# VHH binders against Aminopyrimidine aminohydrolase (tenA): the designs that were tried, part 23

Target 1, 224 residues: Aminopyrimidine aminohydrolase (tenA), of Halalkalibacterium halodurans (q9k9g8)
Amino acid sequence: MSFAASLYEKAQPIWEAGYNHPFVQGIGDGSLEKSKFQFFMKQDYLYLIDYARLFALGTLKGNDLQTMSTFSKLLHATLNVEMDLHRAYAKRLGISAEELEAIEPAATTLAYTSYMLNVAQRGSLLDLIAAVLPCTWSYYEIGVKLKGIPGASDHPFYGEWIKLYASDEFKELADWLIQMLDEEAKGLSSKEKAKLETIFLTTSRLENEFWDMAYNERMWNYNG
Key: E = the ipSAE of ESMFold2; O = the ipSAE of OpenDDE; V2 = 0.75 times the mean of E and O plus 0.25 times the DockQ between their complexes.

## First folded at step 17 (VHH; framework vhh_7z1x_3)

Design z123 (from z116 with G50R K59S K105Y Y106S; at its last look DockQ between E and O 0.70; V2 from the best seeds 0.00; counts 0 for: pae E 2.7 > 2)
Fold by OpenDDE, look of step 17:
Structure z123 (fold): chain B 224 residues (1-224), chain A 123 residues (1-123)
Amino acid sequence: as target 1 above (224 residues)
Amino acid sequence: QVQLVETGGGLVQPGGSLRLSCTASGFKFSSYSMNWVRQAPGKGLEWLSRISSSGSKISYADSVKGRFTISRDNAKNTLYLQMNSLQPDDTAVYFCARGFAYWGYSETYFDSWGQGTQVTVSS
């Protein structure tokens, strides 16, 4: 069993809980309130900004030109393509560009992205990969599962989201990250692998927190 | 180690056809999008076509649309390019290139390519 496969198995209880979360299920059956999805989209905008920064760190930490270049391409794609697509999608949902630029991070968003950035800055390339992989990997699986629900991908608000994450591009990215993880983990000690596992499971849990944040439209517990 | 080996090039008359193949090894072929690119003498690289990992998404440059067909056999780790109605300006070295895409795919994103195969179209 590959290292990534072992992490996948360990994360299944978390990922299953995420898939079964009312937010995700509501996307699948179309019952999710639009305002909750809008909340998600706004916070995800902030998430993507920091996500791009992670890719920049990937370039910095790459040990060869190919790896550096790949992360550079991801950085470019995120900043110059994905962000525009996100803004366009948000606009169709009634969220203006000005509104997106004025969004403040929720506690969960701040915790999630700060954790990843901290882990990536302080650690190795593998730490970074372990941190970002749950998002890419689990979102693809969720997308594929939801796409399998009749009519789900045709939903006027949520269909585009489902199709996006069920796309070959997401799978390809996930597979690349998995490959990177597996190749580099071959020479690691048990202690080092344990660290990566902790990171992987932590960001997996943070994904669930993100779903719950969106579902409850929760900025902060105390808004005073 | 990632390896890509192009074959099928040669000399053909205008209006003729060729079928290029690219055999991949050293990586999980079915996990990557693949591209065909070419370089004509004295010119830069030109992207021609892309096929996603599953084959469900295909795109072509305007210069070859309607004439070239990209396909893949993941079981054989092979990429194909059927080239019909070849013209003299199609003369170039043709490369298969492993693609990398994120969200919306970029036609120019690839990280590995082979040695290339020469295609010459001349009467």
Scores: ipSAE 0.629, ipTM 0.828, lowest interface PAE 0.8, mean pLDDT 94
Fold by ESMFold2, look of step 17:
Structure z123 (fold): chain B 224 residues (1-224), chain A 123 residues (1-123)
Amino acid sequence: as target 1 above (224 residues)
Amino acid sequence: QVQLVETGGGLVQPGGSLRLSCTASGFKFSSYSMNWVRQAPGKGLEWLSRISSSGSKISYADSVKGRFTISRDNAKNTLYLQMNSLQPDDTAVYFCARGFAYWGYSETYFDSWGQGTQVTVSS
């Protein structure tokens, strides 16, 4: 099997726990309290900024002009299309522009984004791909699963989230990252593959921590 | 190596129809958005249509809406353009081009192109 398929199989217990998390299930059945989704949207705004930074690093670390060009266009689309959509969605949820610009990261948000950026900056293009792929791939998987729930895509607030992540946009991005992972992993030692597995599983676990943070509206366990 | 090969061009009378095909190899066709673009004699490139990887999202330029239909067969790694009601100003070299739906808005953002097929509409 391909290396990416191996990682997919190993991550299944973690990704299944994420899908079954009350936050994710509440998006699907419409029961999630609006305040929890608003908290998520605020933290996800900060995550999206750092996600764009990962594409900037991918541009820097690309090993041919085609790869560099693809990451550059992903960076542009994230900053200029996805962030505009996110701001519009936030406005519909009652989150003001002032609130979006004043957001402070929760502890979990910092841990997740800092881990990915650290791995990407210190490592190779492949380390970057291993770090970012679980969120892209698992969000697509969750989106598709939730879209299968009757009426979920029609929910006035949560349906937009479901449609975004079940979209061909995210499928194509995940597939491209998977193809890059498999191509770049050719000839790697067992030790190098184990390192990538650790990265992949770590960001998969951090995704579940992100769901839990949002569900509990948790900035810090110990506030000043 | 990524390869895109267009076929189906030729000479056609005004009001006629042609179906263009683009056969893809060297990549996972079902993972990419695909596009048709053309270049008329003495003119720049004109984007015509895009279809997302599953076929769920389709877009057309105003100049071809209602006359042209894009489709894909992922099992055969083939992209199609059905062109109806052709007129002399549809005369051009037609290219298929690979892209991503995530790029979302750029009519000229593509990473790979075919060699093109000539379409000539003349009495």
Scores: ipSAE 0.418, ipTM 0.754, lowest interface PAE 2.7, mean pLDDT 91
ESMFold2 (binder alone), look of step 17: mean pLDDT 84; pTM 0.851

Design z124 (from z116 with K105R; at its last look DockQ between E and O 0.58; V2 from the best seeds 0.00; counts 0 for: pae E 4.2 > 2)
Fold by OpenDDE, look of step 17:
Structure z124 (fold): chain B 224 residues (1-224), chain A 123 residues (1-123)
Amino acid sequence: as target 1 above (224 residues)
Amino acid sequence: QVQLVETGGGLVQPGGSLRLSCTASGFKFSSYSMNWVRQAPGKGLEWLSGISSSGSKIKYADSVKGRFTISRDNAKNTLYLQMNSLQPDDTAVYFCARGFAYWGRYETYFDSWGQGTQVTVSS
């Protein structure tokens, strides 16, 4: 069993809980309130910005030109293409660009992205990969499962989201990260692997927190 | 080590056909989008066609749409390009390029190339 496979197995209880969350299920059956999805999209905008920063760190942490270049391309694509597409999608949902730019991070968003950035900055390339992989990998699986629900991908608001994450391209990105993880993990000690496992499971849990945040439209537990 | 080897190029008359192949090794072929690109003398690289890892998504440049067909056999680790109705302007070195997609979007970057195969269309 590969290292990534072992992490995947250990994360299954977390990922299953995420898939079964009413936010995700609501996307699948179309019952999710639009306002909750809008909340998600707004916070995801902020998430995406910090995700781009992680790709920049990937370039910095890369040990060869190919790896550096790949992360550089991801960085460029995220900043110069994906952000625009996100804004366009948000607009179709009634969220203006000005509104997106004025969004403040929820506690969960802040915790999630700050954790990843901290781990990536302080650690190795593998730490970064371990941190970002749950998002990419689990979202693909969720997308595929939801796409299998009749009518789900045709939903006027949620269908595009489902199709995006169920796409071959998303799978391909996940596979690349998995490959990177597996190749580099071969020479790691048990202690180092344990660290990566902790990171992987932590961000997996944070994904579930993100779903719950969106579902409850929760900025902060205590608003001043 | 990632390796891509293009074959099938050659000299053909206008209106003729060629079938290019690209054999991949050193990586899990079925996990990557693949592309065909070409470079004509004195010109820059031109993207021609792309196919997703599963083959479910295919795109063509306008310059080759209706004439070229991209396909893949993941069991054989091989990418194909059927070129019909070839024209002198199609003369170029043809490369297969491993793609790297992002965020489920169709736009693809390339991270690995073959050595290319020469295609010459002339009377």
Scores: ipSAE 0.577, ipTM 0.802, lowest interface PAE 1.0, mean pLDDT 94
Fold by ESMFold2, look of step 17:
Structure z124 (fold): chain B 224 residues (1-224), chain A 123 residues (1-123)
Amino acid sequence: as target 1 above (224 residues)
Amino acid sequence: QVQLVETGGGLVQPGGSLRLSCTASGFKFSSYSMNWVRQAPGKGLEWLSGISSSGSKIKYADSVKGRFTISRDNAKNTLYLQMNSLQPDDTAVYFCARGFAYWGRYETYFDSWGQGTQVTVSS
């Protein structure tokens, strides 16, 4: 069993809970209230900014020029292509560019992005990959599962989300990260692999917290 | 080790057709975008076409649109280029290249290349 396959297996209870979360199911069957998806899109905008920072760190930490070049291109694509698509999508949902630029992170968004950045900055390339892979991989898994629901891909707002994350482009990114994880994990001790597992499972849990935050439109529990 | 092996080149008359194949090994073929690139005598490299990992998205350079067709068979780990209406200026070595098509930018990202196959179009 490859290391990535072992992580996938261990994460299944967490990822299944995410797939079954009312937010995710509501995307698939079209029942999700628009305001919850708008909240999600606003927080996801902030997430994407820090996601791009992870690719910048991947460029810095890459072990060869080809790996560095790939992360550099992912950084560019995230900032200049994906975020432009996200802004256009947000506009169709009634979210202005001014609203996106004014968004403050919810507690969950801050915890999630800060955890990933801390792990990536302090750790190795593998720590970075373990942190980012669950969101990439589980989004692909969710995208393909929701695409299988009759009519889901045709929904005027949520269909685009489903098609994006079920796309070949997103699959290729997930597969590349999986390949890198497995190649770079060769020769690691059980203790080193356990550390990576903790990171992988932690961001998997934070992904579920993100769904729950969006569903409840929660900024902070006790606003100070 | 990643290996890409092009076949199907040869001599052809102007207006003729050829079908190029690229067999892949040493990696999960279905996880990558694939491309065709050529190098004419005394010229630089020219990207011709790319195809996403499932085959669902395809792009062509203007110089070959309508004449060339890229396809792939993931069960056979093989990339194809059907070349119709060949002209003398299509004479080149044709290379298969493994790519990365993130957000439609796959023509920018090549990390592995084959040895190439010669295509000669002459009267």
Scores: ipSAE 0.270, ipTM 0.677, lowest interface PAE 4.2, mean pLDDT 90
ESMFold2 (binder alone), look of step 17: mean pLDDT 85; pTM 0.868

Design z125 (from z116 with G104N; at its last look DockQ between E and O 0.76; V2 from the best seeds 0.00; counts 0 for: pae E 5.1 > 2)
Fold by OpenDDE, look of step 17:
Structure z125 (fold): chain B 224 residues (1-224), chain A 123 residues (1-123)
Amino acid sequence: as target 1 above (224 residues)
Amino acid sequence: QVQLVETGGGLVQPGGSLRLSCTASGFKFSSYSMNWVRQAPGKGLEWLSGISSSGSKIKYADSVKGRFTISRDNAKNTLYLQMNSLQPDDTAVYFCARGFAYWNKYETYFDSWGQGTQVTVSS
């Protein structure tokens, strides 16, 4: 069993809970309130910004030119393509570009992205990959599962989201990260692997928190 | 180690056809988008066509649209390019290139290349 496969198995209870969350299920059956999805899209915009920064760190942490170049391309694609697509999608949902730029991070968003950035900055390339992989991998699986629901991908608001994460492009990214993880993990000690596992499971849990945040439209527990 | 080996190139008359193949090894072929690119003498690299990992998504450059057809057989780890109605301007070294995840309608990214195969179109 590969290291990634091992992590996958350990994360299944978490990922299953995420898939079964009312937010995700609501996307699948179309019952999710639009305002909740809008909340998600706004916070996801902030998430993507820090996500791009992680790719920049990937370039910095890369041990060879090919790896560095790949992360650089991902950085470029995220900043110059993905962000535009997100803004366009948000606009179709009634969220203006100005509104997106004015969004403040929710507590969960801040915790999630700060954790990833912290782990990536302080640690190795593998730490970064372990932190990022759950969102990429789990979102693809969610996308594929939801796409399998009749009519789900044709939903006027949620269909595009489902198609995006179920796409070959998204799968290919996940697979690349998995491959990188598996190849580099072969020489790691048990202690080092345990660290990566902790990171992987932590960001997996944070994904669930992100779903719950969106579903409850929760910025902060205490407003002030 | 990632390896890509192009075959099928050669000399053909204008209006003729060729079928290029690219055999992949050293990686999970079905997990990657694949592309064809070419380089004519004295010119830069030109992207021609791309196909997603599953084959469900295909794109062509305007210069070859309607004439070239990209396909893949994941079971055989092979990428194909059927080239019809070849013209002298199609003379170039043709490369298969492994793609990486993100596509857009304007550009494609590659991370691995083959050695290339020469295609010469001449009367």
Scores: ipSAE 0.436, ipTM 0.744, lowest interface PAE 1.4, mean pLDDT 93
Fold by ESMFold2, look of step 17:
Parts: C-alpha cells; structure tokens; sequence
Structure z125 (fold): chain B 224 residues (1-224), chain A 123 residues (1-123)
C-alpha cells in the first residue's frame, strides 16, 4: 500500500462526513439555498488567494527546476484562470468583484488558510503537499460522486461547480500531488510520516468545518 | 524515466493520409494530457493538438482542424494522430509531448518530448 493510499484510508471517516454534509448534498440534489452558496463563494474567494500562495511556496521549495516550473504554472492558473472563473460565477450570483476583494474572512476561513500557510512556510515541500492535497483530492472525489446524480451537472448554478471538480484537469492536479507525495515519502521515518498524516487529517477536518461554516453562514461563533 | 517514442512517419503523396503513434513508458500515462507538436524545416515549433488524460477534452490548432484527429488508448499507453488531406506544408518532424495544463485551457506546458518522426509530403 502506498503512503498516499494509507492516508486516503485513514481519512475516509472524515471525507465521508464531508460528502454527506447537507451543504454538499444540497449541491448534488439542487436543494441548497442560494444564500448559503453565495456565502461559500465569498469565503472560497479568500481561500483561493491563500491557495495560490501555497503554490508560490511550492515554487520556492521545489527540489528541481521541473517541480518549480509546475508549481509556477499552478500559481499562474490559480490567479489568472480559476479566479477569473470564480469571479464570473460570483457575478451570476450578484456578487461584484469589488465586494469579493473587500470581504472579511470568517473564523473558519482564517483558521484553515492560516494553518496551511503556517505548515507550508515552516516545513518542507512535502509538508506543503500534505496540507493542500486533501482539499484537492476530496473535491475531485465529491465532484465525481455528484456528477453521477441524474441532472446534477445541468443545474443552472451548481452544475458548473460539479463539472469543474470532476474535470480531467482537476484529476491531473490531484494525481500529480499524489505522485509527488509518494515519491518524496520514500525513505521517511515513521515519525516523519506520522507528522504528515496529522497535517493531512487536520486539513481534511478543516474542509468539513468550511462546509459547515458555509451552511450556517457563520462569520464568528461569539460576538461578545 | 519518461520515454516517448513516435512511429508511423514516412513519405506520402499530397492528399494522402498517415497515422502516427507515440508509445509512452516510465510514467502513469493515464494521469497526463498529451500533445502533438511539429517542426517544419527552418521553422519554429508548432503545437497541433492536445488531448486530456481521459480523452474527454480535445483541442486542435486552426491549421489542422478538420484534417487531423488525436486519440489515445490508455490501456496501451499510446497516443495517436490520424492525419488526412496532407499537403506539402505539413512536411515536418512530428513530436509527441507530455502536457500539464491545469486550469488553463489556453496555455499548454510540455515537460517531456519524444525524438520525433519525419513526415514528408511530396508530389
């Protein structure tokens, strides 16, 4: 069993809970309230900015020119393609570009992005990959599962989301990160692998917190 | 160790057809997009066509659209280019290239190349 496969197995209770979360199920069956998806889109915009920063750090930490070049391409694609698609999608939902750039992070968004950036800045390329891989991999898994629901891909708002994450392009990204994880994990001690597992499971849990934050439209739990 | 080997080039009459193959080894072929690129004598490289890892997305350069057909067989680790209605200006060395085009349908990056196969279209 590869190291990535072992992480996948350990994450299954967490990823299954995410797939079964009312937010995700509501995307699939079309029942999700539009306001909850709007809240998600606003917070996801902030997430994508820091996701791009992770790819900048991957460029810095890459072990050879080919790896550095790939992360540089991912950084460019995130900032200039994925975020353009996100802005266009948000516009259809009534959210302006100025509004997106001025939004305040919810507590969950701040915790999630800060955790990933802290791990990536302090650690190795492999720590960075372990931090980012769960959202990439689980989104692909969710996209494929939801695409299997009759009519889901044709939904006027949620179909585009489903098709994006079920795409070959997203699969290729997930597969590349998995291959990098397995290659770089060769020869690591059990202690180092345990640290990577903790990172992988932590961002998996934070993804579920992100679904829950969006479903409840929650900025902060206590406003004292 | 990535290896890409093109075959199927040769001499053909104008209006004729050829089918190029590219056999891949040393990587998980089904995880990568693949491309055909050519270099005509005295010219730079010209991208011709690309195909996503599952084959679900296909793109062609305007210069070959309607004449060339890209396909792949992931079970055989093989990329194909069917070239019809060949003209003398299609004379070139044809390369297959491994791509990585994450989230950017208008930009293609190639990280590995074959040695190429010669196609000559002569009256």
Amino acid sequence: as target 1 above (224 residues)
Amino acid sequence: QVQLVETGGGLVQPGGSLRLSCTASGFKFSSYSMNWVRQAPGKGLEWLSGISSSGSKIKYADSVKGRFTISRDNAKNTLYLQMNSLQPDDTAVYFCARGFAYWNKYETYFDSWGQGTQVTVSS
Scores: ipSAE 0.200, ipTM 0.642, lowest interface PAE 5.1, mean pLDDT 90
ESMFold2 (binder alone), look of step 17: mean pLDDT 85; pTM 0.865

Design z126 (from z116 with G50R K59S Y106S; at its last look DockQ between E and O 0.80; V2 from the best seeds 0.00; counts 0 for: pae E 4.3 > 2)
Fold by ESMFold2, look of step 17:
Structure z126 (fold): chain B 224 residues (1-224), chain A 123 residues (1-123)
Amino acid sequence: as target 1 above (224 residues)
Amino acid sequence: QVQLVETGGGLVQPGGSLRLSCTASGFKFSSYSMNWVRQAPGKGLEWLSRISSSGSKISYADSVKGRFTISRDNAKNTLYLQMNSLQPDDTAVYFCARGFAYWGKSETYFDSWGQGTQVTVSS
């Protein structure tokens, strides 16, 4: 069993809870209220900015020129392609570019992005990969599962989300990160692997908190 | 070690057809988009076609659209290019290239290349 496969297996209770979350199920069956998806899209915009920063750190920390080049291209694609797609999609949902630029992070968004950036800045390339891989991999898994629901991919609002994360392009990104994780983890001690597992499971849990935050449209629990 | 080996080049008359193969080893072929690129003598590289990792998304340069067909067999780790209606301007070294297509863009991104196979279109 590869290291990534062991992490996948360990994370299944967490990822299954995410798939079964009312937010995710509502995307699949079309029942999700538009306001909840709008809230998600706003917070996800902030997430994508820091996701791009993770790829910048991957470029810096890459172990050879090929790895550095791949992360550099992922950084470019995130900033200049994915974020443009996100802005266009948000506009169809009634969210202006001005609104996206003015968004304040919810507590959960801040915790999630700050955790990943802290892990990546202080740690190795492997720590970065372990932090970012769960969202990439589980989104692909969710996209594929939801695409299998009759009519889900044709939904006027949520179908685009499903098709995006079930795409070959997104699979290629997830597979590349998995391959990097397995290659770089060769020869690590049990203690080193346990640290990576903790990171992987922590961002997996934070993703479920992100679904829950979006479903409840929650900025802060004790804001007054 | 990533290895890409092109075969199937040769001499063909104008209007003829040729089928190129690219055998991949040293990586998980099914996890990558694949491309065909060519270089005429003394000219720059010209991207021709891309096929996504599952084969579900295919794109072509205008110069070859309708004449060339890209395909892949992930079980055999092999990429193909069927070239029909060949013209003298198609004379080039043809390379397969491993790449990364993000969000459906047509812009080229390659991290590994084959040695190439010569295609010559002449009478």
Scores: ipSAE 0.239, ipTM 0.659, lowest interface PAE 4.3, mean pLDDT 90
Fold by OpenDDE, look of step 17:
Structure z126 (fold): chain B 224 residues (1-224), chain A 123 residues (1-123)
Amino acid sequence: as target 1 above (224 residues)
Amino acid sequence: QVQLVETGGGLVQPGGSLRLSCTASGFKFSSYSMNWVRQAPGKGLEWLSRISSSGSKISYADSVKGRFTISRDNAKNTLYLQMNSLQPDDTAVYFCARGFAYWGKSETYFDSWGQGTQVTVSS
């Protein structure tokens, strides 16, 4: 069993809980309130900004030109393509560009992205990969599962989201990250692998917190 | 080690056809999108076509649309390019390149290409 496969198995209880969350299920059956999805989209905008920064760190920490180049391309794609697509999608949902730029991070968003950035900056390329992989991998699986629900991908608000994450491109990215993880993890000590596992499971849990944040439209527990 | 080997190039008359193949090794072929690109003498690289990992998504440059067909056989780790109605301006070295497109709108994201195969279209 590969290292990534072992992490995948250990994360299944977390990922299953995420998939079964009312937010995700509501996307699938179309019952999710629009305002909750809008909340998600606004916070996800902030998430993507920091996600791009992680790709920049990937370029910095790459051990060869090919790896560096790949992360550079991901950085470029995120900043110059995905952000525009996100804004366009948000606009269709009634969220203006100005509103997106004025969004403040919720506690969960701040915790999630700060954790990843901290782990990535302090650690190795593998730490970075372990941190970002749950998002890419689990979102693809969620997308594929939801796409399998009749009518789900045709939903006027949620269908585009489902199709995006169920795409070959997301699968390809996940596979690349998995390959990188497996190759670079060869020869690591048990202690080092345990660290990566902790990171992987932590960001997996943070994904669930993100779903719950959106579902409850929760900025902060204390709004004083 | 990632390896890509292009074959099938040659000399052909205008209006003729060629079928290029690219054999991949050293990586999980079915997990990557693949591209065809070419370089004509004195010109830069030109992207021609992309096929997603599963083959479900295909795109072409306007210069070859309707004439070229990209396909893949994941079981054989092979990428194909059927070129019909070849013209003199199609003369170039043709490369297959492993793709990496995160959001599906960038057709020129690729790494790792082969040595190329020469295609010459001349009467």
Scores: ipSAE 0.434, ipTM 0.740, lowest interface PAE 1.2, mean pLDDT 93
ESMFold2 (binder alone), look of step 17: mean pLDDT 84; pTM 0.849

Design z127 (from z116 with F100Y; at its last look DockQ between E and O 0.56; V2 from the best seeds 0.00; counts 0 for: pae E 8.4 > 2)
Fold by OpenDDE, look of step 17:
Structure z127 (fold): chain B 224 residues (1-224), chain A 123 residues (1-123)
Amino acid sequence: as target 1 above (224 residues)
Amino acid sequence: QVQLVETGGGLVQPGGSLRLSCTASGFKFSSYSMNWVRQAPGKGLEWLSGISSSGSKIKYADSVKGRFTISRDNAKNTLYLQMNSLQPDDTAVYFCARGYAYWGKYETYFDSWGQGTQVTVSS
């Protein structure tokens, strides 16, 4: 069993809980309230900004030109393509660009992205990969599963989201990260692997927190 | 180590056909989008076609649409480009390039290249 496979197995209880969350299920059956999805999209905008920063760190920490270049391209794609697509999608959902730029991070968003950035800055390339992989990997699986639900991908609000994460391109990104993890983890000690496992499971849990945040439209527990 | 090796190039008359192959090694071929690009003398790189990892998504540049066909065999780790109705303007070095796609833009992002194969179209 590869290292990534072992992490995948350990994360299944968490990922299953995420998939079964009312937010995700609501996307699949179309019952999710639009306002909750809008909340998600706004916070995801902030998430993507920090996600881009992680790709920049990937370039910095890469040990060869190909790895560096790949992360650089991902950085470019995120900043110059994905952000525009996100804004366009948000606009179709009634969220203006000005509104997106004025969004403040929820506690969960702040915790999630700050954790990843901290782990990535302080650690190795593998720490970074372990941190970002749950998002990419689990979202693809969720996308594929939801796409299998009749009519789900045709939903006027949620269909585009499902198609995006179920796409071959998204799978390729996940696969690349998995491959990187497996190849580089071969020479690691048990202690080092344990660290990566902790990171992987932590961000997996944070994904579930993100779903719950969106579903409850929760900024902070105390908004005083 | 990632390796891409293009073959099938050569000299052909206008209106002729060629089939290029690209053999991949050193990575999981089935996990990557693949592309064909070319460079004519004195010109920049031109993207021609791309195919997703599964083959379910295919795109062509307008310059080759209807004439070129991209395909892949993941079991053989091979990418193909069938080129029909070749014209002198198609003279170039042809490269296969591994894509790293994000949000459907695999035709613009490549992280590995072969050495290329020369295609010359002349009467």
Scores: ipSAE 0.022, ipTM 0.441, lowest interface PAE 5.1, mean pLDDT 91
Fold by ESMFold2, look of step 17:
Structure z127 (fold): chain B 224 residues (1-224), chain A 123 residues (1-123)
Amino acid sequence: as target 1 above (224 residues)
Amino acid sequence: QVQLVETGGGLVQPGGSLRLSCTASGFKFSSYSMNWVRQAPGKGLEWLSGISSSGSKIKYADSVKGRFTISRDNAKNTLYLQMNSLQPDDTAVYFCARGYAYWGKYETYFDSWGQGTQVTVSS
């Protein structure tokens, strides 16, 4: 069994809880209240900014020119293609560009992005990959599962989200990260693998916190 | 070691057809987008076509739309280019190239290349 496959197996209870979260199920069956999806889209915009920073760190930490080149292209695509698509999609949902640029991070968004940036900056390329892989991999699986629901891809608000994450391009990103994880994990000690597992499971849990934050439209639990 | 090997080049008459093949090894072929690029004598590289990992998304350069068809067989780890209505200006070395990034597909900047196969169109 590959290392990535072992992580996948251990994360299944967490990822299944995410797929079954009312936010995600509501995207699939169309029942999710529009305000909750708008809240998600606003926080996801902030997430994407820091996600781009992870690719900048991947470029810096890459072990060869091919890896560095791939991360630099992912950085460019995130900043200049994905965020344009996100802004256009947000506009269709009634969220202005001014609103997107004024958004403050919710507590959960801040915790999630700060955790990933901290482990990536302080650690190796492999720590970075372990941190980012759960959101990429689980989003693809969610996208594919939801695409299988009749009519879901044609929903006026949620269909575009489903199609994006079920795409071949997103699968290619997930597969590339999986390959890098397995290649770089060759020869690691059990202690080193346990550290990566902790990172992988932690961001998997933070993804579920993100669904829950969006569903409850929660900025802060105690200070507003 | 990533390997890409092109076959199917050769001499063909104007108006003729050729089918190029590119066999892949040393990586998971089904996880990568693939491209065809050519280099005519004394010219720079020209991107011709790209195809996503599953084959569901395809793009062509304007210069070859309607004449060339890209396809892939993931079970055989093989990329194809069907080239119809060939003319002398199609004379070039044709390269199979693996996409190196998941965003910004169909770029002329690729990290893994085959050795190329010569296509010559003349009477």
Scores: ipSAE 0.012, ipTM 0.436, lowest interface PAE 8.4, mean pLDDT 89
ESMFold2 (binder alone), look of step 17: mean pLDDT 84; pTM 0.860

